# Ledger of designs, part 197: VH-VL binders against q0aze0

Target 1, 268 residues: q0aze0
Amino acid sequence: MKIILVNNRFKENTEKKAQEIAGQLSALNVEVIIDNGLDEPYAGTVDFIMVLGGDGTMLRAARRYGQRAIPVLGVNMGTVGFLSNIEINELAEYLPLILREEYSLEARMMLEVAVFQQQSLLTRVFCLNELLLRSNSPRMLSFALEISGQKLEPYRGDGLIVSTTTGSTAYSLSAGGPIADPQLDAFIVTPVASHIINKRPLVVSPEREISLHLLEEREAIIGIDGQIKMDFGAENRVLIKRAPHPLLMVNLKAKPFFTSIDRSLQRQ
Below, E stands for the ipSAE of ESMFold2; O stands for the ipSAE of OpenDDE; V2 stands for 0.75 times the mean of E and O plus 0.25 times the DockQ between their complexes.

## First folded at step 9 (VH-VL)

Design J11 (framework fv_bermekimab; at its last look DockQ between E and O 0.77; V2 from the best seeds 0.00; counts 0 for: pae E 9.0 > 2)
Fold by OpenDDE, look of step 9:
Structure J11 (fold): chain C 268 residues (1-268), chain A 124 residues (1-124), chain B 107 residues (1-107)
Amino acid sequence: as target 1 above (268 residues)
Amino acid sequence: QVQLVESGGGVVQPGRSLRLSCTASGFTFSSYGVHWVRQAPGKGLEWVAAISWEGSNKYYAESVKGRFTISRDNSKNILFLQMDSLRLEDTAVYYCAKDRIYYGSGSFYGMDVWGQGTLVTFSS
Amino acid sequence: DIQMTQSPSSVSASVGDRVTITCRASQGIKSWLAWYQQKPGKAPKLLIYAASSLQSGVPSRFSGSGSGSDFTLTISSLQPEDFATYYCQQANYFPLTFGGGTKVEHK
């Protein structure tokens, strides 16, 4: 068995724990690779990914490895979030199950985000939470939203979020989007401070494609999962689709999503 | 300087064919949808046809559907309008126009650059 | 097809006047409405897109408003160079369609 441990190099405690766990796994004849984000994602074949940390680390892991259809376990290290399944102090208890591959998987839809300059692809990213388009100035943006070729009302506002159901409890929620069952596959399109009063979020089928275009010569920013940032202008376009592969989240411990919403949101 | 220049207009007999050309310069032609718009003498503007940046999607006014064919050569920055089975009511100045935003999934957003137009008339 | 009804067909005005032109679509077209200016013997010029967005380089005395089916082009203070014919155009449905035009003339 080969396992990747994903941690955050900027959090010393996670690095230390990763080394400790790596040692334990090695003693059990498990090959371990530690990914602290310093290097490029490991390109070799692996059987399992453990994410040590909070939601942010999971998002990074998802972007790095989510397209490879590898089981991903979130191991919380004292943070509040929605993406961890077990606590670090529970790892020893569940490790035998992991090694025997006795766990269930929950498929979480990811976004495929493609950003273009004219006809050229600038970047393609798979992300777990959301794509954000926002103004890079105090002025509102004017942009077009197309869903499967259907031209919607021009947006005028600070920006727009396209989120997965997983991401519904992230920035989309702060912007007034609905909380979605993570077992659903859907896009959530949430306006950010729209000039149109009562502009409602859209819940969109994952079978559709979403396209965004700026209508004026303005500078904007694309944000992905709150971690990737890039400039976005009138000559750029973004296409959003369902990723071809979901993130396979390991479910070792049942976590009732709806009963935990109030608690989790109150602490944020 | 961004510009479009039409050519190919002239005097033609009814039932004949004519091919208009529009040469683009000063911008990335292959990135934008483009239009043909015509204007009969002393009349208003009439949209004729549009083609996507890739050339895969073509749209026509009902008045010209089945007779006119819009096409483009992105390698040469040229837009074409093949006009077959011409009728007297096709008499007009024909403009090519660039769409404001490069084509995505079939939508157009306005025509921000126009050519000077080329006149198509008929001999009796 | 979407019919665009433009009114008035002509208007006589003086320099400094406020000029208002209306365009009505036979169906809702959201805000995908453009306004063009055309002078005799010249190609049309884009003034407004998306109903209310001013095209770059166009004077601020031009403004557009409306959504759905009713739209308005306003020239707040008519200038000598503004005497021309104006057209609305819907960009929401194919075929694209223009209004009949409004000629702004000297009083």
Scores: ipSAE 0.672, ipTM 0.874, lowest interface PAE 1.0, mean pLDDT 93
Fold by ESMFold2, look of step 9:
Structure J11 (fold): chain C 268 residues (1-268), chain A 124 residues (1-124), chain B 107 residues (1-107)
Amino acid sequence: as target 1 above (268 residues)
Amino acid sequence: QVQLVESGGGVVQPGRSLRLSCTASGFTFSSYGVHWVRQAPGKGLEWVAAISWEGSNKYYAESVKGRFTISRDNSKNILFLQMDSLRLEDTAVYYCAKDRIYYGSGSFYGMDVWGQGTLVTFSS
Amino acid sequence: DIQMTQSPSSVSASVGDRVTITCRASQGIKSWLAWYQQKPGKAPKLLIYAASSLQSGVPSRFSGSGSGSDFTLTISSLQPEDFATYYCQQANYFPLTFGGGTKVEHK
């Protein structure tokens, strides 16, 4: 069995714990690849991914490995989040179940984001929470949103968020979007500081294609899961679709989403 | 200098065919949608046709559908209008115009650069 | 086809006047409307796109407003170079269509 153990190098508790867990797994004849974020993603075949840390570390793991249909387990290291399943002090209890593959999987929709310049694809990335378009200056943006070929009223404001349901509790929520059940597949489109009356958040079918482009020259940025940033200008266009594969999240311990919302939100 | 120059107009008999050309310079022609617009003497503007930046989407006014064909050669920066089955009602100054949209496939927002036009006159 | 009705067909004005031109679409076109200026013997010039966005190089005395089916072009203080014919054009549905024009001329 081969496992990727994802941690954050700069969180000292995470690094120490990752080495300890790697030693325990090696003693059980499990091959361990440590991904602390400094190297390229591991390219070989693996059976399981274990994420040590909070939601940010899970977002990186999803971006790196989410399209490979590999089970991913979130292990909380202290801060209550939305993407962890078990606590670090419970890992020993659940290790036998992990090794015997006795767990269920929850599918979480991801976004496929393609950024173009003229006729060229510049980059394609996948994300679990959201794409953010925002101004990179004190000035507002004027931009067009198209959904499956239909032009909506032009947007004016600081930007726009296109989120998954998993991402509904992240930046989208702070910008006024709804909390969504992460078991649903949908886009949530949330304006950021809109100057246009009645630009409400939209919930959109995952079968739609969403595109964004500027209506005038401005300095703008595309942000991905709050962790990747790229410049965006009038020469660019971004296309957003549902990713080909969902993130497969391991469920070992019941996490009642609706009864735990307030606790989880206090830690964001 | 961003420029569009029409050519191919002239005096023709009704029912004949004519091909208009529009040569673009000073901008990346292949990134923009382009239009043909006409104006009969003493009359207002009438949109005729448009074509997407890559050439795959073409749109026509009902008055010319089936008779006119819009096309483009992005390697030579040329827009064309093939006008078949010409009628007296087709007498006009014909303008080519660049849309302002970067990479529009079926999206057009406004014509920000215009040629000076080429006159097509029918004389029976 | 979407019919675009401009009013008035002509306006007689003096330098310094505030001039208002209206354009009505036969059905809703959201904010996808452009305004053009044309002088005799010349090609049209884009002034406004997306109902209210000013094209680069156009003086700020020009402004556009409206959404849905009713739109307005305003010249806040008419200048000598503003005597011309003005056209609206909807860009939401094919075929694209122009209004009939409004001639702004010397009083």
Scores: ipSAE 0.006, ipTM 0.587, lowest interface PAE 9.0, mean pLDDT 88
ESMFold2 (binder alone), look of step 9: mean pLDDT 91; pTM 0.944

Design J12 (framework fv_bermekimab; at its last look DockQ between E and O 0.01; V2 from the best seeds 0.00; counts 0 for: pae E 14.9 > 2, placed apart)
Fold by ESMFold2, look of step 9:
Structure J12 (fold): chain C 268 residues (1-268), chain A 124 residues (1-124), chain B 107 residues (1-107)
Amino acid sequence: as target 1 above (268 residues)
Amino acid sequence: QVQLVESGGGVVQPGRSLRLSCTASGFTFDSYGVHWVRQAPGKGLEWVAAISYEGSNKYYAESVKGRFTISRDNSKNILFLQMDSLRLEDTAVYYCAKDRIYYGSGSFYGMDVWGQGTLVTFSS
Amino acid sequence: DIQMTQSPSSVSASVGDRVTITCRASQGIKTWLAWYQQKPGKAPKLLIYAASSLQSGVPSRFSGSGSGSDFTLTISSLQPEDFATYYCQQADYFPLTFGGGTKVEHK
């Protein structure tokens, strides 16, 4: 059995705990790969991913491994978020179940994001929460949104968020988007400080293709899950689709989404 | 150099058909929608037809619907207009034009590259 | 079909003049309007897209404005090469439609 432990190297508690857990697993003849975010994702076959930390560390794991159909367990080490399932002090209790593969999986839709310069693909990335288009200057943006070939009236404002339902409780919520049941597959399109009063948040079928481009030369940024930043200008276009594979989140302990919303938001 | 070149125009008698071709070079033809636009002598511009970048969505002006067929061969970078059942009002210079939108599926934003046109004359 | 009405049909102007051309759509088209310039014997040239966005390589003396159903193309200081016919075109609904044109001519 081979497991990846994902941690945040800049939180000493998670790095030390990852070493301790790796030792425990090695004693059980489990091969352990530690991914602290610095090096390339592990390319070999793995059976399970354990994320030590909060929602941010889970987002990084999802981007690195989410398209490989590997079970991913969120282990909370402090602040309860939306993406952790068990607490670190419960790991020993649940470890036998993990090793026997006695858990259920919850599928979470991801975005596939392709950024182009004119006709050339610059990069393709996946994200769990959202893509943010925003101004990188004091000036507002004017930009076009297309949904499956349907042109919406141009946007003018600070930017736009294209979110999954999992991301509905992240930046989309702060911008006025709805909280969505993460078991639904959908895009949530939320304007950021729009000057156009009739630009309301949209809930869009996951089968749609979404594209964005600027209508005038401006310094802008594409943000991915609040963690990746890419320069974006008038020569660029981004295409957004549902990713080929969902993130497979391990469910060992029931965490009812609706009764936990307030507690989870307090931890953000 | 980005370029579109039309060909296949000529004089056409009643009941005859004509096929126009437009050869593209200097850009990724299969990433863009393309149009046919015509201009009768001394008259303004009239949009005729458009086709999506992959060729699956086709759109026509009412005046040509059922008579003209737009198509494309992305492997050869060629746009076609098959013109059947020609009428006097079809006499015009026919332009092909590239839309500016990258990978638009049924959307068009403005025609940023035009050919120089090919003349079609209906001879009664 | 969306009818596009341009005004005026022609303009007599001198080099240095400010020229304003208007275009009205028969129904709202948001800002999905393009402006083209055409000189005799030549293909049209895109000037403005999305009502106000300047196409690459077009001089800054050209500007576009408007939203909904009323749009304006402005040439701030007419140059000798600007004597031409100008067309608006809506790009919101099929069939795509052009205005009737505005000829800008010397004198």
Scores: ipSAE 0.000, ipTM 0.442, lowest interface PAE 14.9, mean pLDDT 87
Fold by OpenDDE, look of step 9:
Formats: sequence, C-alpha cells, structure tokens
Structure J12 (fold): chain C 268 residues (1-268), chain A 124 residues (1-124), chain B 107 residues (1-107)
Amino acid sequence: as target 1 above (268 residues)
Amino acid sequence: QVQLVESGGGVVQPGRSLRLSCTASGFTFDSYGVHWVRQAPGKGLEWVAAISYEGSNKYYAESVKGRFTISRDNSKNILFLQMDSLRLEDTAVYYCAKDRIYYGSGSFYGMDVWGQGTLVTFSS
Amino acid sequence: DIQMTQSPSSVSASVGDRVTITCRASQGIKTWLAWYQQKPGKAPKLLIYAASSLQSGVPSRFSGSGSGSDFTLTISSLQPEDFATYYCQQADYFPLTFGGGTKVEHK
C-alpha cells in the first residue's frame, strides 16, 4: 500500500505529525509520501491520501489529487471545519480499517474552472469549494453571467461566487448563499454585494455550464478556494463545469452534517 | 535490482572544487529523496545533504552549508554534489543513499540503499 | 542539533552471545530511529527502521526497541557475519545525525 500524507508547511504541528505518522505507517510496511505543498504533486500511483489539518489543507489536496480518483481522508488537527472525517487522536483506531480498505466513500462534486484569454485557455483547475470573481478596486464590477447559453441580466456588484454544495458552507455562506446538502450535486451561484438588493443566489443543475466575463474595462481577480488568485480582465472569460471526476472522500466515521451545522457555524 | 553508483572522487587541493555524481538504477529515482553521507577515514558516518524527489527542497549539514550544493537530474537518474571551497576536514568516502520513504516536503526517513562510495582526499 | 550517543563504543563478544547496543538522543525524538551495520570497506546496511521494524532481508536475531531518547539494538545470538560496526541514526529532525558507532569485535 502507498499513502500520501498531505500537510500544511505553514503549520509546524502538522509537519511533525506527518513525520510521526509516516514512521508508523512505514513500520507497518506502508509506502509513504509526504506532501506539504512545497514540491509538485506526486505523479506516481497511490492507494490512499490522508490529509492532516483543516479544510484549507483538504482543499489543496483536492486540487492536487482530486482528479485521480484516490480515496481522501480528512484528519482534523484541532481546527473547525466541515471536510475532516476523523480527529488525529482517532487515527490509530481507524488505521487497521484504512489498511484493509474497509471504508465507505462519499463522492463530492468538484468544479472544473477554465480561464480563457479570448479563445486561448490560460489555465484549468479542479476545485472542491468555489470560484470567486471579484473587483480588484473599490468600484463595482459589471459582468455577464450565462448559464447553458442563457444570458442573464448584467450583474453589478463586488463579485460572484460559483460554489459546489460542498463549498456552500464556505465563502458562499458568508456571502448569503444557502447551505446545501453535500450529497446533492449542484452549483450555487451567490452574488457578492450586488447593487440589486433582491439579487438571489441560484441553485443550478450540475449538467449546465456557467460562463462569466466582464462588461467593462476594469481589473478583477479570480479566486479559487480562497487559495489561488489570478488577474481577470475584460478579455478574459471563465467557464465553469462539473469536474469529470468527484473527490472520493473517505467515510470512516459518520458525520452528522445537519446536526453539526449550528455548532460549526457558532464556532466560526 | 536497486543500485546507486558514485563517481567523481579523487585527489584535490584545498580551496578547490569537486563535483560528485551518483547514478541510480532499479527504482523510480524521481520518486525518492536522496542523501549524501560521508565517512572520514577511521571515523563514523556524517550526514551531508538531502534533496527532495522533485529537487525543490534541499537540506545541508552546517559543516558544508554555503560550500556544497546538492542537485539532481531526474531525467538521467543522477544525483550531484557540487563541493566548493574544499577543506582538509572534507576528506572522506562519500556515499549516496536512497531514502526509504517517498519524500516531497522536507521529511526524510533513513536510507535503505547505499552506493559503494567515492573517496575524496587532498594533496598538500 | 540532536546528538546521538552510542554505548559502548566497542564490545568484545563470542559467537552465540547476546549483544546489546544503546543509543541515547540528546532530545526526545519521534518514531524514526534507524540502525545500520557496516563492515570494513563496505557501505552501511540498514537493519532496523522506525526504532523497531526489521528491514527486509535482515535476520530475525536483530531487533530494535526504545522510545523517547533511549533506544537499543539487540543481537539475540551473535553470528560470525555479525562482527561489524553499528550506527544509530535519527531522521526526525534536521540535521540528520548518526551515533558515533559501536564496533562488535571477536573476544
């Protein structure tokens, strides 16, 4: 068995824990790769990914490895979040199940985000939570939203979020989006400080495509999962689709999503 | 069969430079961190440097920091050690070694495969 | 830096003897303590990893134990081919550090 341990290089405790776990796994004749984000994602085949840390680390892991259909386990290390399945102190209890591959998988839809310069593809990213378009100045943006070729009225505001249902409890929530069942596949389109007071979030079928572009010469930025940032201008267009592969999240421990929402939100 | 073969050692004058090479075979070289370890005549083992599988992270012993540079060419399965400003105390057999664990983020876990070593000595 | 202190520096033993070598770290370390065997003119060979795990192909008469700062390598019944120098090494923290070595000699 080959396992990737994903940790956060900016969190020393996760690095130390990764080393410790790597040693333990090695003692059990498991091949281990540690990924703290400094190097390129490991390109070889692996059987399991263990994410040590919070939601941010999971998001990074998802972007790095999510398209490879590898089971991903979130192991929380004392943070508040929605994407970890077990706590670090529980790992020893569940390790035998992991090694025997006795676990359930939950498929979480990801976004495929493609950014274009005119007709040329600049970048393509798979992400678990959301794409954010926002102004890079104190001024509002004017931008066009198309859904499956249907042109909506121009949007004016600070920006727009296109989120997965997984991401519904992330930035979209802060922007006034609905909380969605993670077992549901859908896009959530949430305006950010729209000049139209009654501009409502949209829940969109994952079978549709979402397109965004600016309607004026103004600088904006694209944000992905709150971790990737890129400039976005009048000649750029972003196309959002359902990713061809979901993230396969390992479910070792039942997580009561709906009963834990209030608790989780209270802590944030 | 997993194998590492060092080369480039020899007799050198103090203050000069020397470049060691280590050729890997029998395993996926670009997936593992690798090390240089040296051993002075009649002395113990001393870790010198390590490099991650992609080469993004490099680590050095304090005794060689600023003088030695570790690098790798994954396309050719070769590990290098550029040794500048050589000193008499650098006299040793230099071993390259494969880390036991796949490494990509700054953690190394011991060396399960070693080369035969290459000797670096000095002339007065 | 973590200093690894091995004891004894040398030991005289006979075939069939139980040999124990100790390695003490100047600080507590985690899991990754390795033991190597080196014969004259040869490269080191990994014997034990993760403090107590036997490397593939290594005879079962070799065993490792310990945690925190104190570790031991044990040869349950010394064989003729076991006369060599042994080194401990920690890989939990940079710089990686070796013990000073223990030479197992013929009595």
Scores: ipSAE 0.000, ipTM 0.491, lowest interface PAE 12.4, mean pLDDT 90
ESMFold2 (binder alone), look of step 9: mean pLDDT 92; pTM 0.943

Design J2 (framework fv_bermekimab; at its last look DockQ between E and O 0.75; V2 from the best seeds 0.00; counts 0 for: pae E 7.6 > 2)
Fold by ESMFold2, look of step 9:
Parts: C-alpha cells; structure tokens; sequence
Structure J2 (fold): chain C 268 residues (1-268), chain A 124 residues (1-124), chain B 107 residues (1-107)
C-alpha cells in the first residue's frame, strides 16, 4: 500500500507529525511519500492521500491530486475547518480502518478552469473552492458573463466569484453568496461589489459552461482558491466547467455539516 | 493604422449579382467578428449581416436572407458579401465594420471601426 | 425583429445646450445597446456600448444610461462638432437593429 502524506512545510508541527506517521506506517509495511509542497506532485501510483493540516493544505492537495480518483483524508492539526474529517489525536484509533479500507467516500465537485490568451490555451487548473475575477486597479471592471452561450446583463463592479458548493463557505460567503450543502453539485456565481442594482448570486447547474471576459481594457486578476493568481486582461477569456473527477473525501467519523456549521465558520 | 476598405460597389441591374470585398489592416482580423451595414440614400442605418471571428457563425437580416452570403478569408484579411437576386431596395452605401470584442463566438457588442463605404446603385 | 424607436427624430440646439436622445426597444434587450454618431458623408462612429460604457477616444460630455427597453444618450454641453445624426442599435437579438436616427442640428 502506498500513501502520500501532504503537509505544510511552514507549520513545524505538521512536519514532525508527518515523520512520526511515516515511521508508524513503514513499520506496518506501508510505503510513504511525503509532499510538503516544495517538489512537483508525486507522479506514481498511490492508494491513499492523508492531508495533515487545515483547509489551505487540503486545497493544495486537491489541486495536485484531486483528478486522480485517490481517497483523500483531512486530518485536522489546529483550528477546525470545513475539510477535515478526524483530529490528529484520533489517527491511531482510525488507522486500522484506513489500512482495511473500511471507510466511505464523499465526492466533492471541483472546477476545471481554462484560461486563454486569444485562441491559445494559456493554462488549465483545477480548484476546490473558487475562481475569483477581480480588478487590479482602483477602477471597476466591466465584464461579460455567459452561461452555456447565454449572455447575462453586463456586470460592473469589483469582480465575480465562481465557486463550488464546497467553496460556498469561503470567499463566496463573504461576498454575500449562500451557504450550500456540499453534497450538491452546482456552481455558485457571486458578484463582488456590483454597481448594477439587483445583481444577485446565482446557483447554476454543474452541466453548464461558464465564460468570462472583459468588455474594456482593465487590469484584472484571476485567483484560484485564494492561493494562485494570474494576470487577466482584455485578450483573455476564462472557461469554467465541472472538473472530470470530484475530490474523493474519506469519511471515517460522522461530521454532520449542518449541526457544526456555526462552529466551523467561527474558525474560518 | 486600424483600417477597413470596401470595394466592389457599382451600378447593377435588378436580378444580377455583385460581390463586395472589405480589406482589413492594422489589427488581427481573425480575432474579431465583422458586419455589413447599409444605408440607403437619405435614410438610416440598416444592419445586413455578421460573421463570427472564425467564420462558422453567419447571421442575416430578414430582408437579405437567402439572397446574400457573408464570408471571410482570415489568411488574406478580407470580408466578403455576395449579393444575389439584387432588388431596387438594395440600393445603398455598404459599410463593413469590425466588432469591438474579440473571440465573441456568435456574439457582437458594438462596431468600433468602420470602412468609408461602397455605393451600390441600380440602372432600373 | 426588435424595433428600436428613437425620439425625437430631430432636435434644434445651440452650442452649450444639454441634449438628450431616447431610444426604446420593442422588447427587453438587457443592456446590450450601442450609440453611434454619423456626420454627412462619413461613416458612423461608435460612442457608447453596453448602454453606458464610453468608447475610447470619445469625449466625456457623452454619456449613456438605461437598461431593459429604455435608453438615453446625453450630451452634457453641446459642442460645434456634435451636430450630427445619432443612432441607437440593439445587440441582444438577431437580427441586430438600428433606431431611425436623431438629427441634432444648429438652431
């Protein structure tokens, strides 16, 4: 059995715990690859991914490995977030179940984001929470949103968020979007400081294709999961679709989304 | 200099055909949708046809549908209007114009560069 | 087809006047409307797109407003070069359609 341990190299306790866990797994004849973010993603076949840390570390793991149909377990090592299933002090209790594959999986929709320069694909990335389009200057953006070829009223404001249901509790929420049940597949489209009255968040079928482009030359940025950014201008277009594969999140311990939502939001 | 230049206008007889050309320079022609717009003497503007940047989507006013064909040659930066079964009401100055937003696959937003026009008139 | 009705068909004005031209669509077109200026013997010139966005190089005395079916072009202080005919054009539905024009002429 081969496992990737994902940690954050800048959180000392995750590095220490990753080494301790790797030792325990090796003693059980489990091959362990540590991914602390410095190297390219491990390209070989693996059976399981364990994320040691908070939601930010999970977001990186999802972008790196989420399209590979590998079970991913979030192990909380600090402030409780939305993407962990068990606490680090519970790992020894649950390790036998992990090794016997006695757990369920919850699929979480991801976005596939393709950014073009003119007609050429510039980059393709996947994200778990959201894409943000925002102004990179004091001036507002004017931009077009198309959903499966349908032109909506032009947007004018600071930007727009396209999120998954998992991302509904992230930046989308702060911008006035709804909290969505993560078991749903949907896009949530949330304006950021819109100057067009009555622009409301939209909940959109995951089968739709979302396209964004600027209506005038402005400095803008595309942000992915709050962790990646790239310049975006009038020559660019972004296309957003449901990613081919969901993130497969491991459930070992019941964690009812609705009864715990206020606690998780307080720590966000 | 961003420029569009029409040619091919002239005096024709009803029922005949005529081909208009529009040569583009000073911008990447293949990135933009383009239009034909006409104006009869002393009258207002009438949209005639448009074609998407790659040439696969073509749109026509009802008055010319089935008689006119819009096309483009992106390798030569030329827009065409083939006008068949011409009628007296087709008498006009014909303008070509580029749309302002590039890569609008079937979408058009406003015509920001216009040619000076070419006159089509009838001998009847 | 979407009919675009401009009002007035002409207006007499003096330099310095505020001029307002309206355009009404026969059905809702969202904000997908453009305004053009045309002088005799010349090609049209784009002024406003998407109802209110000013085209590059167009003086700030021109402004557009409106959405849905009702739109307005305003010239805040008419200049000598602004005597011309103005057209609106909807871009939400095919066929694209122009209004009948509004001639702004010297008193």
Amino acid sequence: as target 1 above (268 residues)
Amino acid sequence: QVQLVESGGGVVQPGRSLRLSCTASGFTFSNYGVHWVRQAPGKGLEWVAAISYEGSNKYYAESVKGRFTISRDNSKNILFLQMDSLRLEDTAVYYCAKDRIYYGSGSFYGMDVWGQGTLVTFSS
Amino acid sequence: DIQMTQSPSSVSASVGDRVTITCRASQGIKSWLAWYQQKPGKAPKLLIYAASSLQSGVPSRFSGSGSGSDFTLTISSLQPEDFATYYCQQANYFPLTFGGGTKVEHK
Scores: ipSAE 0.033, ipTM 0.626, lowest interface PAE 7.6, mean pLDDT 88
Fold by OpenDDE, look of step 9:
Structure J2 (fold): chain C 268 residues (1-268), chain A 124 residues (1-124), chain B 107 residues (1-107)
Amino acid sequence: as target 1 above (268 residues)
Amino acid sequence: QVQLVESGGGVVQPGRSLRLSCTASGFTFSNYGVHWVRQAPGKGLEWVAAISYEGSNKYYAESVKGRFTISRDNSKNILFLQMDSLRLEDTAVYYCAKDRIYYGSGSFYGMDVWGQGTLVTFSS
Amino acid sequence: DIQMTQSPSSVSASVGDRVTITCRASQGIKSWLAWYQQKPGKAPKLLIYAASSLQSGVPSRFSGSGSGSDFTLTISSLQPEDFATYYCQQANYFPLTFGGGTKVEHK
């Protein structure tokens, strides 16, 4: 068995724990690779990914490895979030199950985000939470939203979020989007401070494609999962689709999503 | 300088064919959808046809559907309008126009650059 | 097809006047309406797109408003160079369709 441990190099406690766990796994004849984000994602074949940390680390892991259809376990290290399944102090208890591959998987839809410069692809990213388009100035943006070729009302506002159901409890929620069952596959399109009063979020089928275009010569920003940032202008376009592969989240411990919403949101 | 220049207009007999051309310069032609718009003498503007930036999607006014064919050669920065089975009511100045926004999977957002137009008339 | 009804067909005005032109669509077209200016013997010029967005280089005395089916082009203070014919155009449905035009003339 080969396992990747994903941690955050900027959090010393996670690095230390990763080394400790790596040692334990090695003693059990498990090959371990530690990914602290410093290097490029490991390109070799692996059987399992453990994410040590909070939601942010999970998002990074998802972007780095989510397209490879590898089981991903979130191991919380004292943070509040929605993406961890077990606590670090529970790892020893569940490790035998992991090694025997006795766990269930929950498929979480990811976004495929493609950003173009004219006709050239600048970047393609798979992300777990959301794509954000926002103004890079105090002025509102004017942009077009197309869903499967259908031309919607032009948006005028600070920006727009396209989120997965997983991401519904992230920035989309702060912007007034609905909380979605993570077992659903859907896009959530949430306006950010739209000039149109009562502009409602859209819940969109994952079978559809979403396209965004700026209508004027303005500077904007694309944000992905709150971690990737890039400039976005009139000569750019973004296409959003369902990722071809979901993130396979390991479910070792049942976590009732709806009963935990109030608690989790109150602490944020 | 961004510009479009139409050519190919002239005097034609009813039932005949005519091919209009529009040459683009000063911008990346292949990035934009383009239109043909015509204007009969002393009359208003009438949209005729549009073609996507890649040429994969074509749209026509009902008045010309089945008779006119829009096409483009992106390698040469040229837009074409093949006009077959011409009628007297096709008499007009024909303009080519660039769409404002590139990449249209079928959506257009306004015409921000126009050619000078080429006149199509009929002999009696 | 979407019919665009433009009114008035002509308007006489003086320099400095406020001029208002209306365009009504037979169906809702959201805000996908453009306004063009055309002078005799010249090609049309784009003034407004997306109902209310001013095209680059167009004077601020031009403004557009409206959504759905009713739209308005306003020239806040008519200038000598503004005497022309104006057209609205819907860009929400194919076939694209223009209004009948409004000629702004000298009083």
Scores: ipSAE 0.653, ipTM 0.871, lowest interface PAE 1.1, mean pLDDT 93
ESMFold2 (binder alone), look of step 9: mean pLDDT 92; pTM 0.949

